VHH binders against Mitochondrial Rho GTPase 3 (MIRO3). Designs and how they scored, part 1

Scores and structures below are computed, not measured.

Target 1, 175 residues: Mitochondrial Rho GTPase 3 (MIRO3), of Arabidopsis thaliana (Mouse-ear cress) (q9ma88r425to599)
Amino acid sequence: RKVVQCFVFGPKNAGKSALLNQFIGRSYDDDSNNNNGSTDEHYAVNMVKEPGVISDTDKTLVLKEVRIKDDGFMLSKEALAACDVAIFIYDSSDEYSWNRAVDMLAEVATIAKDSGYVFPCLMVAAKTDLDPFPVAIQESTRVTQDIGIDAPIPISSKLGDVSNLFRKILTAAEN
Unless a header shows other numbers, all headers, positions and changes below count from the first letter of the chain; antibody chains aren't numbered by Kabat.
F, E and O stand for the ipSAE by ESMFold2-Fast, ESMFold2 and OpenDDE, each averaged over both directions (binder to target, target to binder). V2 = 0.75 x the mean of E and O + 0.25 x the DockQ between their complexes.
[cut] stands for letters that were removed.
Atom coordinates printed by the task and the answers are left out, and those that the model quotes come from them; centres of patches stay.

## First folded at step 2 (VHH)

Design a1 (framework vhh_8fcz_2)
Fold by ESMFold2-Fast, scan of step 2:
Structure a1 (fold): chain B 175 residues (1-175), chain A 121 residues (1-121)
Amino acid sequence: as target 1 above (175 residues)
Amino acid sequence: QVQLVESGGGLVQPGGSLRLSCAASGFTFSSYAMNWVRQPPGKGLEWVSGISGSGGSTTYADSVEGRFTIIRDNDKKMVYLQMTSLKTEDTAVYYCAKGRYSWLSRDFDYEGQGTQVTVSS
C-alpha cells in the first residue's frame, strides 16, 4: 500500500492542528501562519520514510483533520469508506478532552459497524509535556481495554516527539 | 513467546453448531482484546467478532450477529466462538487474533494457525 488515509478526530484544542503542522515539517511555533478558510479542507500530505532493511518502505500518509462544530464532528458516514486508520487525539492534561475523544471513537465505531467498514482506531494522548489529569493513566488504560483498543499513544508536538505515532499509523494500515 | 492455537473446526451441515477454541500464551491475556477473523476460500480476511480484555464488551460483524457468541475465560487464557445456525457462507478458515488497534482493526499482533470450518450438506 503506497497511500494511507488517516482520519484525525478529537475535540477542540486537543492538538490536531499542531500534529498536522508537525507532520508537514512546520514547527509548533508556526501555527499562527495557518491561513485556513472556512471552506478549505484541513489535511496534510507527506511521505513517511521507515528506517530498516526492507527496501520499499516509503509510503504517502494523508492526515485528514475532521472538523469540529459544537463538540461534534462534521463527517458523513459515506466519507468513512475512505478511512484506512482513524486516530482520536486528546489533551492528556484535560479530562473533558479525554471523555470527548472516547465519545467520538464510540460514535465512529458505531457508524463503521452499521456501514460494514473495518479500520483500526488509535487513541492519541497529546501534550504529554504537561502533567496528566489525576486519573488519566488508570482510567484511560481501563477504558481502552474495555472498548478493545491499544492503550493511548503519547505524543508531544511541542517537544517534537511524534515520529512513533506516524510509524504506528502505517503499521496499523499494513496488511 | 506469544502463541495462539485454534481448534474445534470441522465439517457441519447447514443449521448446525460448532464451538471454536483458542488457547493463548506468552502475554498478559486479560490486558488485550481478543478477536475472531475468518478467510473464506478465494477471499480476503473478514473480521467476525471481538471481546474486550475484561470480557465486559463484545462486538460482532452484521453477518454473524445473533448467531455467534464470543466468550473468554481469563483464568484459563481461552477465547471461544460459539457458532449456531451455520450457513454455507460461514465456510472459512477461522483465526484467533490478539487485538492491538481495536475491534475494528484489520491488523493484529499475532494470528494463530487457524481452524477450518466447512458448512456443507
Scores: ipSAE 0.000, ipTM 0.131, lowest interface PAE 14.1, mean pLDDT 71

Design a10 (framework vhh_8fcz_2)
Fold by ESMFold2-Fast, scan of step 2:
Structure a10 (fold): chain B 175 residues (1-175), chain A 120 residues (1-120)
Amino acid sequence: as target 1 above (175 residues)
Amino acid sequence: QVQLVESGGGLVQPGGSLRLSCAASGFTFSKYAMNWVRQPPGKGLEWVSGISGSGRSTTYADSVEGRFTIIRDNDKKMVYLQMTSLKTEDTAVYYCAKTLYRGNYHMDVEGQGTQVTVSS
């Protein structure tokens, strides 16, 4: 598939906007961040290349940030029809962030099941440079095993860790 | 001082064609991928097509593959979207975007983008 639409869920301050900016490689040059804008959804679109290969096998990866409002995410059931991969990002140093991300995953999985939509779900542990909350490693492994998904994918501010996530998203979309 | 100005929209019958244009200024145009995204009335944004900085690689949403063609002219700092076999579901405001899309980057939500209306 040449185009992969990835929906990005996660609680406030989990790193959704930072992930989108890292994906485009341009945090220092993002003039749009200084504008007073209020879109319900934000997008980052780029062509993803296989690292180190000069090739025409580029895929377009679309990261769509799902807006958060109060205790829920803002997304219609019909919008999920466009989802190829859903990721749920949390701050690995914050127990509340983890609990909220798990709740969002459960809610999205329920909506997808009820609507007949099928797409892979991935947990993403952000800010892995910080100390994890007290039971994070044990709890995250147990919960992902219980719900039948892969262990959380760690990312940090380093470019290599973010690149690994994008590769995993593309792989999930093909499976 | 990044500016993107869309044009070329209009009213067209199903099966018709339109060419959209986007004039870019304020950045090194040839170094950035460019995209077209659209917003149907009362709905969210939908990515439509993308083109690499060199113009050698293009990609399309499944809904428009085979009907739309994205091209760019780096000398003129222009991106175009050639639309054929238009359908009523293609009705939307069309925006051109750099790598990160912000729906109101022109700060004019009422006049921003270019309106395409496909009427049956």
Scores: ipSAE 0.000, ipTM 0.155, lowest interface PAE 17.0, mean pLDDT 70

Design a11 (framework vhh_8fcz_2)
Fold by ESMFold2-Fast, scan of step 2:
Structure a11 (fold): chain B 175 residues (1-175), chain A 120 residues (1-120)
Amino acid sequence: as target 1 above (175 residues)
Amino acid sequence: QVQLVESGGGLVQPGGSLRLSCAASGFTFSSYAMNWVRQPPGKGLEWVSGISSSGGSTTYADSVEGRFTIIRDNDKKMVYLQMTSLKTEDTAVYYCTTDYEWGSYPLDYEGQGTQVTVSS
């Protein structure tokens, strides 16, 4: 697939904007004049090259931030048809951030199943350079195992951590 | 050693044009895709444009599409960025790179960059 659509979910202040800003690419606000809630879209786009591969067929990775309202997300069932991979980002130092991200993953997984859409879901632990609360580490490992997904992917402001996340997104999209 | 040397930047008024150049050495240039990225004052790195190893495919950030054109010359080991209809928002240090990473700062093999200032 030449274009990989990655939907980015997470509560307010989870690090979504920081992640999109760290992505080598552009940030784009959709200026559609229709509804106030739906006009607040944020995208980041770039070409991706596999490490160690000299290729004329680079993929384009699109990170699309999903807007939230009153701790819920603003997303139509039909919009998920474009999703190739979903990531759920949370502030690893904030218990509320973790709980909201898990709730969002459960809701998105249910909508996808009910709609016949199939795409991988990944948990992303942001701000790992801050001390996380102790309960989140134990709970996050158990919850991801129970759901049948990989353990949360840690990211910080370091390039290596962010590169690892993007490699995992592309690998998941190839399933 | 791998080297990338950017040039062609300068001061230009809004609506003006500039052509940036990137001279590559120390690696098999024709085997790598090339990119232009920029860093505005006090902000992170922003991808601008990319071109495949053969030159057969090009991509552009939405903010520059229709205004910028990326070209390469594999015989001369050069990448160019033709910039037209420049805006104050295009003010940045411009870098060329082959194997870009996801981040907010230049990679080790990126050159010193070339400064583009769009101001009246």
Scores: ipSAE 0.000, ipTM 0.129, lowest interface PAE 14.7, mean pLDDT 69

Design a12 (framework vhh_8fcz_2)
Fold by ESMFold2-Fast, scan of step 2:
Structure a12 (fold): chain B 175 residues (1-175), chain A 124 residues (1-124)
Amino acid sequence: as target 1 above (175 residues)
Amino acid sequence: QVQLVESGGGLVQPGGSLRLSCAASGFTFSTYAMNWVRQPPGKGLEWVSGISGSGGYTTYADSVEGRFTIIRDNDKKMVYLQMTSLKTEDTAVYYCAKHPYYYGSGRYSLFDYEGQGTQVTVSS
């Protein structure tokens, strides 16, 4: 596929804004970086290219942040029809962040299955420069194997540490 | 030094047309994909369109598909955005952007070497 639509899910302060800003090469600001009063949609776009290769097979990655409302999960089954890859980001140092990201993945996977949609789901461990919460490796390994997805992909807030994530998104999208 | 200079913006009525231009210098133009991105008033950046280095592949955001056409002239080192059937929601500052690498200057951004931008206002 030439354009890959990635939906980014995750609890508040998990690093969604930092990931989107890093994806477009901006320094991290805060969760309200787009302080325009709009609560609609946030996007980050980048074209993925292998170093040293210039080709008409270049892919465009679009990262769409899924907004969470105070009254729960906002996602409709119709919205998932546009998803090519679902990303669930969590703060690797915070067990509550992990639990919430897993809950979100379970909800999205259930809606996709019930609706006949097929797309890969990726867990992303943010802030890996911090110490992980107790039993984090054991817990994440067990849960991802139980769900049938790949182990979480680590990223840091440092610019330049997301190339592995881009590579894995492309691999997942190749289906 | 990489430079991108946008031009062609202005005030246009809904349903009208406008052509944006981007003059590139400081790099081997024909080997890099080029993109147009926009920033509507009070909103974040939104990707609009992309074109491969050879011009053989183009891609568009759903909101502009069928209305906008991206073109490049490698001899002149120019990329253009031909806009038709303009809507008030197309009002934005439009930026020309060079394709980024996974690595390079250490940035993973569609906005690598973005220009100063050109304002498009669609209003009656």
Scores: ipSAE 0.000, ipTM 0.118, lowest interface PAE 19.9, mean pLDDT 70

Design a13 (framework vhh_8fcz_2)
Fold by ESMFold2-Fast, scan of step 2:
Structure a13 (fold): chain B 175 residues (1-175), chain A 120 residues (1-120)
Amino acid sequence: as target 1 above (175 residues)
Amino acid sequence: QVQLVESGGGLVQPGGSLRLSCAASGFTFSSYSMNWVRQPPGKGLEWVSGISSSGSYITYADSVEGRFTIIRDNDKKMVYLQMTSLKTEDTAVYYCARGKIGYSYGLDYEGQGTQVTVSS
């Protein structure tokens, strides 16, 4: 398969725009913080070489930001039929951001169940260069283990974090 | 190594109840989510219910919500499906399935199944 469609969910200011900008090779900048509630559809497309493969198996990753309105996400359940990987991003320094991302994961999981869709879900901890809120580390590990998903994947303005996320997306899509 | 063995199926009249059991072995049971899936005659596999590794998160297909209850016992390495108010549409082979880590409702391994027939 050549195209992997990733839907990016998360509350306002969670880092969705920053992730999309980093994905297409743009450095994180302060302007991305000013566009924290856009209702426009945002897409980022990049070609990524599949790890461990020596033939021409480069995949196209499409990251689609799911729009937010009134603190909820704007997405029809029919649109989830196109989802290969769901990403739930939160601001690791903000307890309300974490709570909202977990709620979004539960909502999407319920819609997927009701529609018969099966796709991997990944939690992404953004802004890890900021101090996390006191209970986040213990709570996030427990909740992800309890739901049966991988521990949150950290990202920051550092290149290595985003590369690790891409590797995990490709691995999840393969399995 | 991994084994899932279902039991408890049978013939029951509409409105009746059955309790299905699944005995797991060959893996760390408490580390995996568990699911029930079914295959009605002439149809494909249909997911029925899932329970997280700890038991804190439980989900049901719309068609069975309010009628079925999924339970797990990590000490006994068992998962159960309590079925009430059974309908003819519930007739199927029921499979116990180990959840795939990192997947919402993804399935890793299925057992051999147990037949449930709801008929008058």
Scores: ipSAE 0.000, ipTM 0.135, lowest interface PAE 15.1, mean pLDDT 71

Design a2 (framework vhh_8fcz_2)
Fold by ESMFold2-Fast, scan of step 2:
Structure a2 (fold): chain B 175 residues (1-175), chain A 119 residues (1-119)
Amino acid sequence: as target 1 above (175 residues)
Amino acid sequence: QVQLVESGGGLVQPGGSLRLSCAASGFTFSNYAMNWVRQPPGKGLEWVSGISWNSGSITYADSVEGRFTIIRDNDKKMVYLQMTSLKTEDTAVYYCAKRGLYGSYLDYEGQGTQVTVSS
């Protein structure tokens, strides 16, 4: 597959913009990726390079941020047809952020089932440079097990440690 | 202990209305999506409707859109399914579910409430 479409869901302030900026090599404080163009659609596109001597060379990953209004996501059923993998990002220090992200995953899974779409879903724990709240860790283990997905993938846009996430996204999309 | 208790089912004539209720306890209700699913006699589970934690996102199966309305009351920890213009095809055991698995639903649904639409 030449291009992988990754839809990025998550509540407001979960770190979606920071993740997209980090993916394209911008600093944590770079706010140049604001609302652009006539549509309120945010995209980040880059090549994910396999490290080492033997390269399965350079896959194009597109991160598309899904819009939020009134703490719900705004997405048509038809738009999900383009989704190869969905990620649900939350602030690992905020229990409400976790619960909203899980709620979004349940809603997206329901819409996908109704529409006949199938794609992998991954939970992403942002702001891991902050201490996670213990009840959120306990809940995240149970929910990922209940949903039948892997444990949440930790990242920190502030610390720049996000490369492992992008490789996991590509791996999930290839299954 | 997490518990979901459905009620409000019964026998109704075609074209009639019923309101199903689901009382939740043992978890922070206002933080989770709620769903209604049903199982017609001799058939598999069919998803009916879903509502997000804040009622900001609501979805319906094509077969019920325009006839059913899902509502939640976070203060009372209740989710409701208001059913109008009922058809014989709506006959099923209706279950309330806390969260869906990808392609399925959690075991948190209760014993269900029977809805029968017939003469």
Scores: ipSAE 0.000, ipTM 0.142, lowest interface PAE 13.9, mean pLDDT 70

Design a3 (framework vhh_8fcz_2)
Fold by ESMFold2-Fast, scan of step 2:
Structure a3 (fold): chain B 175 residues (1-175), chain A 119 residues (1-119)
Amino acid sequence: as target 1 above (175 residues)
Amino acid sequence: QVQLVESGGGLVQPGGSLRLSCAASGFTFSRYWMNWVRQPPGKGLEWVSGISSGGGSTTYADSVEGRFTIIRDNDKKMVYLQMTSLKTEDTAVYYCARLYPSGYKFDYEGQGTQVTVSS
């Protein structure tokens, strides 16, 4: 596919806005760390080169933030029809953020199954420049292994390591 | 390895009640959504109900809404399905299933538990 639609989920203050700002080429600054973002849907789009020397056509990666409440989501099944890849971002220093992101992933996957949609899901560990909560590394690795998905992908917008995430999103969309 | 063991099925008359149980092992139970799915005789799998990791959110298929209640006990690593006002069309093998987020498929390792609603 030449267009990849990536839906971005995560609890409040998990880093969704910082990721979207980085994706569209904006600078990340310290004042943005605790920005809770819009209550509405956002998206960012960029043209990225397919990995590999054989690819002579750029793909368009669209990141669409899905704002949902921390205590649930009112996501319609129709809203997931355009999803090619779902990412679930959490604050790696916050156990509540991890638990909520896992719940969101399960909720989205349940709606997808009920609706007959199939797309890969990726966990994204944000704010890796902060100390993780106790047992976070062992627990998150175990949970992702148990679910059968890739280990959480670490990012820090302050350190500029989001390129690895974008590459992994594109790779997941190829399956 | 993941293991899910269902129990509590049986023969019941229309309008009756039955409680199914599922014992989970081999994974961090408190971190996963749990589901009940069923397979009626001669038909494919049908999703019935789901419950969030902490038990704060539940969802149900239209066919069972208001009649079935899904409950979990994370300390005991159990998930339950309370069934009331049972109908003949509820006859099926019931499986509890852990949701795999990467796809539309549930996993399960139990044999299921047979529920027969007959007069």
Scores: ipSAE 0.000, ipTM 0.192, lowest interface PAE 13.6, mean pLDDT 69

Design a4 (framework vhh_8fcz_2)
Fold by ESMFold2-Fast, scan of step 2:
Structure a4 (fold): chain B 175 residues (1-175), chain A 121 residues (1-121)
Amino acid sequence: as target 1 above (175 residues)
Amino acid sequence: QVQLVESGGGLVQPGGSLRLSCAASGFTFSSYAMNWVRQPPGKGLEWVSGISGSGGSTTYADSVEGRFTIIRDNDKKMVYLQMTSLKTEDTAVYYCARVEYTSGWYTFDYEGQGTQVTVSS
């Protein structure tokens, strides 16, 4: 597939902006005068080289940040039709961030199942340069067992370590 | 050193056509894939189209496939975006972007003010 659409979910301050900045050197957040209840969309685009394959036309990976309204998580089932991979990013040092990301994944997975959509869902542990919250390993083990997802993928935008995430996104999209 | 200068934008009615141009300098043009990226009002950047360094391969976002054509002229160091059947949803600032290999990844390297395309009745 030429283009992979990766939807990026996560609570406020989870590290979404830092991840998009690592993916492309310039990312736009719309701080303009669109304040009348419309949602902003934030995009980052990159062409990713496949391991072991040399091509002058590599796959294009698009990271699309999905923003939620302040009064709740409002996602239309029609919006998920374009999703090839969903990632759920959380602040690895904050238990609230983890719980919110898990809730988002459960909601998205439910909407996808009810709508007949099939795409992989990946948890992303951001800010791994910080200490993890006290029961992080117990909680991540419980969730991976309960909903059948892979262990969270660690990243640190501060340390510049995000390369494994992009490879895992592409691999998940191929499966 | 690397410079990309976009032109050709303007106001056009739905169903109309425009051709955008990008003049590149400061690098070996034929060695790099080139892309068009756009930013609609109130939104972030959206990838539109890409062309390989040789010009032998092209790719398009689903929203523009069949309507837009990306072309390059390596001798003139130019990349173009031919836009037809324009829709109000195509309204955006359009940027020309070089694909640069940095730290094991290809990234879009773009600068400048872009060129504005407004599709309005």
Scores: ipSAE 0.000, ipTM 0.161, lowest interface PAE 15.8, mean pLDDT 70

Design a5 (framework vhh_8fcz_2)
Fold by ESMFold2-Fast, scan of step 2:
Structure a5 (fold): chain B 175 residues (1-175), chain A 121 residues (1-121)
Amino acid sequence: as target 1 above (175 residues)
Amino acid sequence: QVQLVESGGGLVQPGGSLRLSCAASGFTFSDYYMNWVRQPPGKGLEWVSGISSSGSTITYADSVEGRFTIIRDNDKKMVYLQMTSLKTEDTAVYYCAKEIYVGSRTYFDYEGQGTQVTVSS
């Protein structure tokens, strides 16, 4: 049984807590403000199931929500040693959410490089049931290609379309 | 090499329907946002619709919203445009595009020959 540690970054109201709740089988929180400036660490742990495959091939995925303070993140350099995959979640309808998520990715990538840590980084477009900010989807795809990471992975906790993200996280961890 | 092959266009009467298809090859289709763009006779390119890599995020130009539906099938590497309630102003060559700047109607990165849609009585 393999365990994968995924660190979840993103600005306030990006949908981090909704994603963690959905991953562990809790009902989607319909309140778009459910992130409420969390100052504590949150964890969600579950098996990622592959339909039609024997359960012994399933992997344990740990989603660790990184604490937010004053629209930045709180994480020690040493804590990143445990990271197998980092995801950066943003509200696809909010341009400032996108800008903050990109900034967080750049900050984490710099800390990792300075510390000699290597792990994949993925952008996650949340709240895709809402209208995107002007040019959001195309600009975000273009920007991720320019910085050498995969195109943003769209999810909607409200619509239940998140299964593709967990498979992509596990695939990234194997490389 | 990137290849996009559009099909399904034709002559249709106002109020009619058509389904356009785009077959993709030469890139990891499931990783890319896909778009439909069109060029009316004697005019510049106009963005029509887009769909995210997983199919969960879809957006439309105001001129087609409620009438057109974009669909993708990642297993078949296809993107479709279902057009209903067609108007004479929908007459254009329709192109499938892998990379596009949605904020600019004059900048599109597209492949393929396009498929002609003519709405005329």
Scores: ipSAE 0.000, ipTM 0.071, lowest interface PAE 23.6, mean pLDDT 70

Design a6 (framework vhh_8fcz_2)
Fold by ESMFold2-Fast, scan of step 2:
Structure a6 (fold): chain B 175 residues (1-175), chain A 118 residues (1-118)
Amino acid sequence: as target 1 above (175 residues)
Amino acid sequence: QVQLVESGGGLVQPGGSLRLSCAASGFTFSSYGMNWVRQPPGKGLEWVSGISYSGGSTTYADSVEGRFTIIRDNDKKMVYLQMTSLKTEDTAVYYCARSPWRGYFDYEGQGTQVTVSS
């Protein structure tokens, strides 16, 4: 069985911990595993398997949260060698959250190119139960087209709607 | 390679106006927020203003709000700072900076000097 490692990037308050809690079946408001004070800890999350009947698409998905500091991410370029899919999550009601997520994607893409790593990048629009900032949908679609990635994937941890994201991550890992 | 080139600085009297320009190259300009930061003589860097990747949102330091306007032109890959009602405390070297914002800038230009003096 293939293990797919998905690195989760995004600014503070974008919904990273809520997404990881939803993934492992915890309440969306359970932030007890958010460890912004630890320098040597990383998230350990439960695996989700997608078994086919006799399909070779059976996979285990692992989500790893990338820690952030001062609006940047805390990750060595060597660590990106383990990345199969990168997702960049933002608060869809906050334009600065979108800008930070795009900045992180550009930085990760630059490091990957310079290091010879190849993996798909996906934008994730969190908190879609809130009203988006003006022109958000049109602007986000244009920007993702300009940088050559898929349109942002909407989720809401509060509404429990995150299953579509996991399927898209697994599909991206095969392309 | 990423390059940011500032221009438009100079000597002006208090109450005067200046327009600073920043020409960007070497990256997808429309995908990044842009900022102006300044360094007054003998002081550290001070964030002045920010503009979102599309130009749909702007923000300003309390010290300049109502007096400065940040604008961008994605087709020309330019960001501007229109400064009005200039004060002696606005005297600084002004730098254009690519996001991320607020204390971390991955690329800064060479700067342009603004002097407000009578």
Scores: ipSAE 0.000, ipTM 0.144, lowest interface PAE 15.1, mean pLDDT 70

Design a7 (framework vhh_8fcz_2)
Fold by ESMFold2-Fast, scan of step 2:
Formats: C-alpha cells, sequence, structure tokens
Structure a7 (fold): chain B 175 residues (1-175), chain A 120 residues (1-120)
C-alpha cells in the first residue's frame, strides 16, 4: 500500500553491498537491480509488514544504494525529492568510515535544506562483529544526539541481525 | 548558555601562517564535536574544519585540506586552527562552532569571531 524509499549512503567498504544482498535474500531470490544509468544506481526491494500493527496493510521498503566515486556520492539534487528516509552506513571498526559517513550526512542535510526537502536521517553502524576502533560508543551516541538524530543502529550482515534496522526505517518514515 | 571566544586573527601576507584559538565554556566541551566556520566579506558562512569530541578524528573542507590543521585540548577546553600557506581567499571572520557541519541546529557559535585578513 505504501512505498518507503530509503536512500543508502556510506563510504566505500562500509557494508552497503552486504546489507543490500542480505535484504534481497530475505524476500527475493534475485540480486539487486543494477541500474547503470547516469547515476549508476543499485536497488533492493522487500515487502515488510509493520511490527505490532493489527492492520492487513503491507508496506514496501525500497533500499536504493547511492553510488560513490572518490569518496563522494553520485546523486542529483532532484533525486532527493523521492527520499523518505536516508541511512548513512559506516564500518564500526574504521575511524575513516565513521568520519566519511558523518560528512555525507551533513552534505545530504545541507542539500535537503536548500531544496526544501524533509526526511529523517539515521546512522547505521555496520560490521559490529569486528573489533571497534578507539572512538567509544558513548562518543558516537553523543555526536548523534548533538545533530538531533537517533543513536547509531548496530547491524552485522555476517550475523544476520538487521531486523531492527528495517523496523527503525519504517518508524522514521511515519514520523 | 554556550560561550565561545575566538582569538588569534590578524593581518598576514599570502603564504603566511596564523593560529586561531577558541575558548569554550557553558557546556561539557569534551562531549561535543567542534568546528571552525568562516564568513568572507559580503558572502555567507562556509564550514572549514571539524574535530570529534576525543580529538581522534578530523575533517576539512577541500579548499583547506593539507593547509589547515584542527586540534583540541579538552583539559583546557580549547580548540585551535593552525593555518599555513594562507591565500587571499582565506580572508574572512572565523567562528568557532559547536556541533556538526551543515546542520543548522547543530551549530552554536559566538557572534564576535576573529578577523583574518590575507593581503600583500
Amino acid sequence: as target 1 above (175 residues)
Amino acid sequence: QVQLVESGGGLVQPGGSLRLSCAASGFTFSSYWMNWVRQPPGKGLEWVSGINSGGSSTTYADSVEGRFTIIRDNDKKMVYLQMTSLKTEDTAVYYCAKGLRFLEWSFDYEGQGTQVTVSS
């Protein structure tokens, strides 16, 4: 009934491909659509029932990977008009990955503000099965509080623990 | 109330160096990202550099990468901007800002700033 467009941002090697492959593998047998248009987009689609709701309405969640080149994202300003939720994925064991994901969030927020677009932003801590880098979980939490977004959502594609992320995305889209 | 007091600006020739300082009070300094933001004459605010709460992670605008270095001292509640190889386009009022780049509600800065003028 309702389609939720989730744009997936994150630096190279942050775990975007692993997340999309896991997302497809849960409801679809096929790999992500590889859109080699002007933006070189990847898509993953899944049908998700809203948790705890009595309704018979199914929601469709679409994860759209935003392509990157030389640590910058490739996305037109106009394409952001279709965004219902933006997630920013970083490798929780890599300080550079955290810094780049934060930079991407700040850039996307600036474009959205300049364009009058409004959508929630979520930080996603990937590869939580790896040893964390020196930045403490407390610091990550304080940083997200400072920008006024939720604390980073931990996931591990290796451990299959991503259900909490999908619920958070759907909840954010309704707020 | 957050209070941020910038200092260290001045007149310098192209290719010169300056070190800006920001003294912070009124909040738990060690818990927040700190930034430098500048406003060139007749233009809007431009983000320059950011540093995380612990000082282990730094980010820079492309225009200053390799020339500027942001440092913080949590014990003294200070953030610094070491500027080298200054160019005329670096002329601006520099402000210290609490929060993250490009998020309007995350910036909290003192309106006084410190003037940097790069001219021959």
Scores: ipSAE 0.005, ipTM 0.178, lowest interface PAE 10.9, mean pLDDT 71

Design a8 (framework vhh_8fcz_2)
Fold by ESMFold2-Fast, scan of step 2:
Structure a8 (fold): chain B 175 residues (1-175), chain A 121 residues (1-121)
Amino acid sequence: as target 1 above (175 residues)
Amino acid sequence: QVQLVESGGGLVQPGGSLRLSCAASGFTFSSYAMNWVRQPPGKGLEWVSGISGSGGSTTYADSVEGRFTIIRDNDKKMVYLQMTSLKTEDTAVYYCARYDFWSGYKPFDYEGQGTQVTVSS
């Protein structure tokens, strides 16, 4: 079995928890203590069958939410060594959410460059069942083309798009 | 049309200071990490420092950490490199560079014309 670690970045209220809740066998830190020493890490584990004509091998996909504090992400440079795929999730109805997610991608890209790490990065547009603002659609297309990554992947629990995202994460990790 | 215009280079003595400036145009400046890269005489390009789109995160090559500071002004579309305690090993042409994570052979998709920094006694 191959384990794929996907790090989930995004500003507060971008839809990170909703994405994690879509996974079967979710596990959460139940520590509600606000004192120093609380880790408050969230992750989900899903057993996914790799589609294939001849071989059907189980794969484990781990989504790990990266904690945000004081407008910065709480992730050590060394922790990125474990990253197989990074996704940057934003609220498609909120221009601030988009701007912050792009900023996070730029931060992670800079750290990866400095550390010699290479992993695929995907932009994820959450809450696509809400009306996105027009400027965000035009800007997101231009920015992703200029950066040289794929256009943002839309997801919504109401539309069932989350399953497509899981497949794209696994495919990206194989390349 | 992406343009990056560097300035502020010159001749300084060891232990001196210089501030390099880079004026950016032709792209959404705050959406990109900006970097300083240098090329010493007869050597390849060396990454020096990077700053996130918001300016909230900075990183430095081990050789310059504690001596150089990278800052940006998104309203003016400027990125700066404040250099202190300069050493002869810092002699190089300095380039302002926009970072493209997916850039293949070239680590940066756009570079300016460069500004020469010479540190000698």
Scores: ipSAE 0.000, ipTM 0.109, lowest interface PAE 16.5, mean pLDDT 70

